Miniprotein binders against q56419. Designs and how they scored, part 3

Target 1, 326 residues: q56419
Amino acid sequence: MEGRTLEEVQEEVFKRHGVLVPKKELEDLAKALEEAGLLLTEKVEARLKEEEEKLKRERPMRLAGLSYPEGEREARAFLEAFRASYPGEGEEARVLLMPHLEPSRVPEVYGAALAALEKTPPPERIYLVGVAHRPLKEKAAALPVPFQTPFGPALPDLPALQALDALLPFELFNTPLAFREEHSLELPLFFLKGRFPEARVLPLLVARRSPELGEALKVVLRDFPGLLVLAVDLSHVGPRFGDTPLTRTLAEEARRRDLGFLERLAEGEPEAALAFLGANPTRIDGVEVVASLLPLLRERKGKVLAHRLDLEAPTLSAVGAGTLVL

## First folded at step 30 (miniprotein)

Design t41
Fold by ESMFold2, look of step 30:
Structure t41 (fold): chain B 326 residues (1-326), chain A 86 residues (1-86)
Amino acid sequence: as target 1 above (326 residues)
Amino acid sequence: SRDEFFWYELAEILKEEGDLERAITAFRIALLLDPESPLMLLELAEAYLEKGKTDEAIKVLEELLRWYPYSPRAERALEEAKEEKE
């Protein structure tokens, strides 16, 4: 606000997105900043405070009618269509890795997750671990409230969440607003709640790797058994992610990195999976979650059920998605 | 720096107050900062429709459906916008 120039706004956008904004759009941005006024800033701050208070009571659906149906009947049919997109059979899962990418872009990958859930006895609770796309105050967070779905509310497992909070060196319930738009929880939860309507949920986000989280979860899972779900995507390559345009060579490398990562996890070797990625040149999304949860992944053998590198021709980019059972 | 959440909330407030010109600008700022939001794209298109800028709304809705192929809310909005243009 304080004398921000058009050049300063353009530099900030370029740093975030790797593109320059046309001069007209910069002029619109400057006008908006000038016209925002102190009263509008106060209104925004008040609105965010109100939203935070609402999130302390429940987390509403944000993607109903956009990524999945609003109504329960239609939602059930939607699940059936996704299952049909995967022609194989699943395996029982103690740990399930599944994507959080837009479901309609990788239908067979979500279908494979449903196939695994078909073979999995209904758990009392699901430890759903997503990737924080918004800043957290700590390395990880939870939101101990009902998450709304077309299948009814997914109720929190308060005793398990409180036990987890007690074992961590930081407060677990630390950033409610980060959950408001968090699709890495909402999209997998649609599938999980549809298949396990009675399961309670521990909705967890990881922003940065936390060995403490993995050790604490190992203790909590002994007392509160359940299904562990890693809701993560794989490679992110191309200009949308600050990279050069996608080539056949880059796509082949992304697929190799994705599959090598998943295969080593399936061998019960999560440290080897992380080492295989090195500096993570294809930006596999799941590394922070896997690095946090090592104690829960070691020596668990399993199977890769599906993988897809979803190509975005208009942006010359791609995102990988996979389904792994352990 | 102000983030995309600030601009999104500002856009919502401006839209509720009927200041569609500034609401559209704030939605566009939010989308420049975070282009992966089907909800923000839908709300931008709705603001364009409310202002009578039907061609702009159609462009945004077609972009939304390219990236998010299942979206009955966007499909309904697009159908309505195309009928209005006729």
Scores: ipSAE 0.651, ipTM 0.876, lowest interface PAE 1.2, mean pLDDT 88
Fold by OpenDDE base, last read:
Structure t41 (fold): chain B 326 residues (1-326), chain A 86 residues (1-86)
Amino acid sequence: as target 1 above (326 residues)
Amino acid sequence: SRDEFFWYELAEILKEEGDLERAITAFRIALLLDPESPLMLLELAEAYLEKGKTDEAIKVLEELLRWYPYSPRAERALEEAKEEKE
């Protein structure tokens, strides 16, 4: 951020988080940045390094007690309640698209994912591809360590991760700090681990579309078969994201974009899904993930199990969430 | 290097050192850069409580609960904050 214009910072924040920071707040931030240059920079850097080193061993729960129960018994009851919130039956999934939004906001969407998992034979491994809401050094990253959950640690599939790394033109194991609090992995993983306790996991983040990732994964999946999970949200609309307060018209447009995107994916036409979005005016979160995984999504027929556009009342904004099985 | 990671860690360090005023400022900046972190909101509320700003803490926790309806930690913190106000 140092040396960048306020406009560049605004653009970056918007790009990463979908939040439009007002110019006044940016000015305050700029002033604070100047002051930070005089602060305990060395101590902060040392602490960050320590945190990175810890993340080489394990990724602890960060949202236990905030988004889901910490205790196993309570967590299991939580899981079952979410499943119960979806009245339908699932289908077997080879590819599962599910949300990473706060679960309590869209319980039936997570319930639909759980319904699909009930019809899915336990995989040996889960390729969990989330969205990087923090900057990555490379287009994608992995954290090859155990992820803690109330159901025990989700263990990494090191052989498969190593195979993937070997096929990528960049270092896969980059930016460990980006994983520390990334909910796009932690929240879906809760449900996945709860249903498939013995599955190993490949926790992956995508910051920018990487065709290389999709091609590499296609090869890796041949030798290391598993369930592919896209942990992505859909439209982000309203004042928080630079729009007017949510109206019926804006909501209808968001739903149209979300469902149009999901339906085209369900038809096995991921390129058409991306083309349908164009400039992505409603800011579908999962675009970069889908764009990275095209080789794995082509010609796969599936079904949209659930969709919800959930109101974020404090900001009069809304976020789309969906569950798709392929 | 002065990104959301920096500001968050700075805020935590400042909080640990007892510099609550600058900690609060740093958390607010971190939240601008990473607005979807419930942990930062919780930490900010705690910083307010430690500083004796109970009303501000309550406001932050209520906001947290609006965004994250299931938050036992936040609920407990809010209850404690309300008890301190009484």
Scores: ipSAE 0.526, ipTM 0.831, lowest interface PAE 1.1, mean pLDDT 90

## First folded at step 35 (miniprotein)

Design t49
Fold by OpenDDE base, fold request of step 38:
Structure t49 (fold): chain B 326 residues (1-326), chain A 86 residues (1-86)
Amino acid sequence: as target 1 above (326 residues)
Amino acid sequence: SRDEFFWYELAEILKEEGDLERAISAFRIALLLDPESPLYLLELAEAYLEKGKTDEAIKVLEELLRWYPYSPRAERALEEAKEEKE
């Protein structure tokens, strides 16, 4: 995949931060680094290769002390506080849709997820499907290694992962580096591991809609039953995402899209949910995941437990988060 | 491809080699590609601190804390940076 051009980077920075980085400065920085020559490039490539090899053994925590506590005791207290932030009761989940947004920004939404998990019998395994915020070689990927958490490692279900790989037309175990810093798995996994310490996990990422993934998972779930978790966020609106500053109208549209999407999913109509979004003008994060998992979402009735449109005041932007049980 | 991973790893290597100026530049490029990376922000702040640019470090850490309201690691770094300024 061709790296972003300096112009694309400049445009993105401008969109996200309202700062126009002079092209010359970027060029000078790039030149200074290019002049660092072939030797440094080789060192970088060697380091990246080493990192890939490490990821064949385990995925370490990247957000401990940044998004959640590093220590187990503190982590448990953190979980309890999040659960307490949601005043309602949960429902048993066969499928759980939950956010991967920074937890402290939407505590009650994660609290709702925890409430649902309280009513859910401990699964043997969890199919954790996140969003790839980095490019994947294939439409979807898995990392078949232990994921570190404050509660101990989340161990992969290798037999189920192998069964899934065998049913896919592409290599499932691709792009390990995409998992290294992917928060869409790490953050939900914190809560899941804390609640179900003995469950094995299938950490999956979706970059692009893969109908094959849903069909394959449907088959795999017959032999390897478990909890399906969609770790997805909802609308992304405001300057960070190319919109004008958040207004009442824009926020209402984001909420309408989010709730309309979730409600249709709750009715067991995932195709209707996707159709409702159309071109997805508010940039619901979970579209590709839902589109990949249609066979698993059809005809399942559930309930929306929580929703929040979280304002990021410094950027006058907002991100939607929701919790849905099926 | 010269993506954020490339620039980050380059920055780390440069930092290890003691070339803080180029390391800072490389971290900044990595952050252009992934502005919300708490690790890149933290590493950049540390590089600033090592170079004696305390004010720049504080600014980066404050930005990190703005995006990550729960960040004990960043808070500690910020406290340390403020103490060094005094």
Scores: ipSAE 0.744, ipTM 0.905, lowest interface PAE 0.7, mean pLDDT 91
Fold by OpenDDE base, look of step 35:
Structure t49 (fold): chain B 326 residues (1-326), chain A 86 residues (1-86)
Amino acid sequence: as target 1 above (326 residues)
Amino acid sequence: SRDEFFWYELAEILKEEGDLERAISAFRIALLLDPESPLYLLELAEAYLEKGKTDEAIKVLEELLRWYPYSPRAERALEEAKEEKE
């Protein structure tokens, strides 16, 4: 395992978070760990294998008590409060684009998603496609195990997952550890399970655009119909992401990009949505997911229900969130 | 490749073995790779508390609450940390 150089770590942190960690600090941290020796490395590897084995059985809640209530009663009240935060009515969704940002930051956007779900007949299964914030071995991955929620476990649709795997040129069931802490699945799943307790789930992560995934899903959806959910955030702007502090101009650009992206999706023109973003200067999170699911988004008309650019005041940064139904 | 999972698990092992100094270092590296991880922040805060670094623990928990404003778990930890300082 070619150990990442401290410089590579520094670069990665800078790329991901816009923070330049002083090399000396990294050196001090690394030096403290160099003494960990081969025996500790082996112990770590053994522990990671144990964690992977656990993930073959279930995916426990990681954000209960941090992002949402752990108890079912409190969780139901939480859902109702979020629904109440959106004053509008929803529309029936065949495809739902919703955020995975910390819910308390954008309650009305999640409320809009709940409003849409109220108008949606309970699906037999939910294809939940999130963003991999951690590296995957392949372009996409799935974890075919129950996901714990305050409402009980979200059970996987194994037949549909197997059908999907069979149509992909890579092993779908890869990188289980990437699912352990992935909030892009856990957070939306809370809301989805709360509204559709009997729906089975296909928890999917996308790390890189995979046209094969969209084509495969298109086929699978014929035999295994269900609700498609894109759990994606929109623009990421400000110092945390390598920009200057949020200004009116930067915020307007972020909103323009977000809304322009969503509106083109609402018109059934996902390729136009991607083209509109170009190099994606405001770092819309959902680009790789949308690019992977083009066959499922084409010619579907829908409606943008909500959008918010949420300011993170301590960092003078902002993240866009939106809800779209198709 | 040494990723955030490696550093986190290493930190946990070190913490279990009572090597809090190296555990803290490993958690900090893990947080460089995932700065918003509530698990890493909580574990780091606990390691600081165990080492008697209450001020550092409070700072980490306050950071956690910034990312996770609805966090009863973090709030309780912060209250406990403040009580220990007093």
Scores: ipSAE 0.710, ipTM 0.891, lowest interface PAE 0.7, mean pLDDT 91
Fold by ESMFold2, fold request of step 38:
Structure t49 (fold): chain B 326 residues (1-326), chain A 86 residues (1-86)
Amino acid sequence: as target 1 above (326 residues)
Amino acid sequence: SRDEFFWYELAEILKEEGDLERAISAFRIALLLDPESPLYLLELAEAYLEKGKTDEAIKVLEELLRWYPYSPRAERALEEAKEEKE
């Protein structure tokens, strides 16, 4: 394996699993499909416009039956199993950091979040802040519609969302399509709605750090108190993310950076947490959310309840996940 | 140049039109750009099954279940695929 490019390792890993073909073959096929003409492009654009209009009314489940159960009874049993995977007690959270990584890969990290929610008085609303995996038209966005879950719809807190929009120098409701497939909201929401079925939600995405968002949220939270949830993953290391294959040294560095970041947040020092990461060489994806929300994190002390660096043997890569209460 | 979102929508349109060969290609392009999507993996496997490519579907579904061990839709699709193989 020494001396191979990252692209060569990525191709070899995916070829062995039979899911992907060589990148060159797919690029040639993509060119051929695009050259099939203007009609395919027009059809896709028309379909995307239709999907965008549907998303202005509701956001359907996309991961039911894939990442969590479709039915309510099974979904409740799923929550119980996840809580049981974390044998500890939680602590009351005014701010909760939890992952958005596939739940079955880090069950005790989600279990720790459930333990924290058990200790948390039911909030009137939840500010759910995820990481945009699709481009947004602005630094941040919201989608002010019901999000479907196996526990019923998670209703938007429209007054709080409108107050937030009014305080920002950009339109908050700006990229509906980015929410359609956004697992950083859907996966945490399953757990949050299951525990707090009466809470309304503010489903928010951050693409790039926005100090304006944090300042506006601090104002809105005073008038509309609730639970703030940072739905973020930690380190991303290995060939899937542009590195050499995962070594023990790289994994140890990722773990140290994850925990150092979380511990500084737990001390109420979010600027120090960001400074600790420097250029962010292990690509902690929570940094843009934390950098946006500094006013809400300063001087708020708490505790790291769980952490796992989840190893992806097929891709020789790893992703970190943690649970922090403040 | 196009993102995985474009290729996924194209794949769905092609599948609805019955062009399973090009739909499979578009799903595979989407997976190159987002390789761990359980939805794209399931849709690819279902397109293989509809085209009668049962062995390919089983391989994709087994891959899906290695990444997403709780996936009832994938489990049902895999059981169906194995029954078709006889």
Scores: ipSAE 0.600, ipTM 0.859, lowest interface PAE 1.5, mean pLDDT 88
Fold by ESMFold2, fold request of step 38:
Structure t49 (fold): chain B 326 residues (1-326), chain A 86 residues (1-86)
Amino acid sequence: as target 1 above (326 residues)
Amino acid sequence: SRDEFFWYELAEILKEEGDLERAISAFRIALLLDPESPLYLLELAEAYLEKGKTDEAIKVLEELLRWYPYSPRAERALEEAKEEKE
C-alpha cells in the first residue's frame, strides 16, 4: 500500500466492490437463471466435455497478455526485469519452493526464484507441484500434455509420468478440466520454461494430502532425476478468507507464521514445519503439498531467499509468498 | 451447486448467442465467486463495450489495471473504450 492506512483501504474496497458487484442483485439473477436454464445447463455440460477432450491434447495459455507477455521477445525481457527485482544471488536448488500468486504483485519473490535457477544446473525434467483450486477426482492429478508458453510448449515427461501413475493406488490422469484455468502451474511454468527451455515437465496438482504421492515420487525421482518445484503460496488472511478486516497485528502474525514455516522447512524438518502451524489459522496453502511430499523434504537443508506478505487492497486481505531453496 | 467455472462457460455461450444482458450477468456471478480473475474482469469489460456500456467497461478495466498493472490486453481495451467515449 502506498502510504494509506488499512482503515482507508478497507473503506475503499467496500466502496468499489459494493458498486461493481452487488451481492443481492447477483444472487437474485443467479436464481432466475438457474430456474429458467435447464437447457443452458445441458449446453454448458456439453461445452465442458468438448473442452475436456481438447485438454487431452494440449493445455493452452490462459493468462498471456494478462499476467505475462504474449510474445516471446517481450517474455524474455519480462524475465530479465523480474530477475533484476531481486538484487541478491541465489543458491543451487534440488528443491525449489516458489509462489503462484500474481507475479506483478511480488516481483522480488519471483526474482529470487530466478536467481536460484541461475545457480541450478539445467535439469532433464521438472516436477512441478501446484495446488488444485478446483476439485480433483482423486487426491492428486497430472495432465500429460504439452503446456503452451510464450517460449514454446513445455513438453511432458511421459516416461516419468507413466512410472508415477503405475505406482499410485489411483489413476493419476483423472481430471483434465481442473488444469484449464490452474494458475498454480501456469504462472510458475512461465518462469521455469523461460530459464530451462529444454527441460520436460511433470505438471502435478494436489487437492488433498497424499502420502502415496510422496512415496511414489521418491521412487520415480531415483530413476528420473530432476528439479522438484513446490508452487505454493503462504498465509491467506483477511475478509476474502473468512477473517475480520486485515489489521497490523494479523499481518504480523501471518508474516511470523510464513517465516516460521519456511525456516523449519529450510532446517530439513517438514514435520516440525507442519506442527508449527497447528490448526493453520492463517491458512498457509502450501501445507497439503508439503504434507504429501514429506519423504522428499526430510533432512534437506537450505535457505529462505525472499518473502512478502502482499496486501490485496480491493478485498482488505493479504497473501504471503516466499522463495525457499533446499 | 454451481461454481464460477459454470457461470463463466454460460457467459461465453450467451455472448456467442448475442444475449449480452444475460452474458454480463453470468460474468458478474463468476466474479462474485472468483473476484480476483483478470481474465473474467477483462471478459466482463469487453461484454460491456459490445453492449455500449462504455462507462461500466472503463470502470472495470481501471480496476483490473490498478491491481494487475502488467496487462497489455486490458490496456488496449481501456484505450479503445476511452476513444469511443470521446
Scores: ipSAE 0.535, ipTM 0.833, lowest interface PAE 1.9, mean pLDDT 87

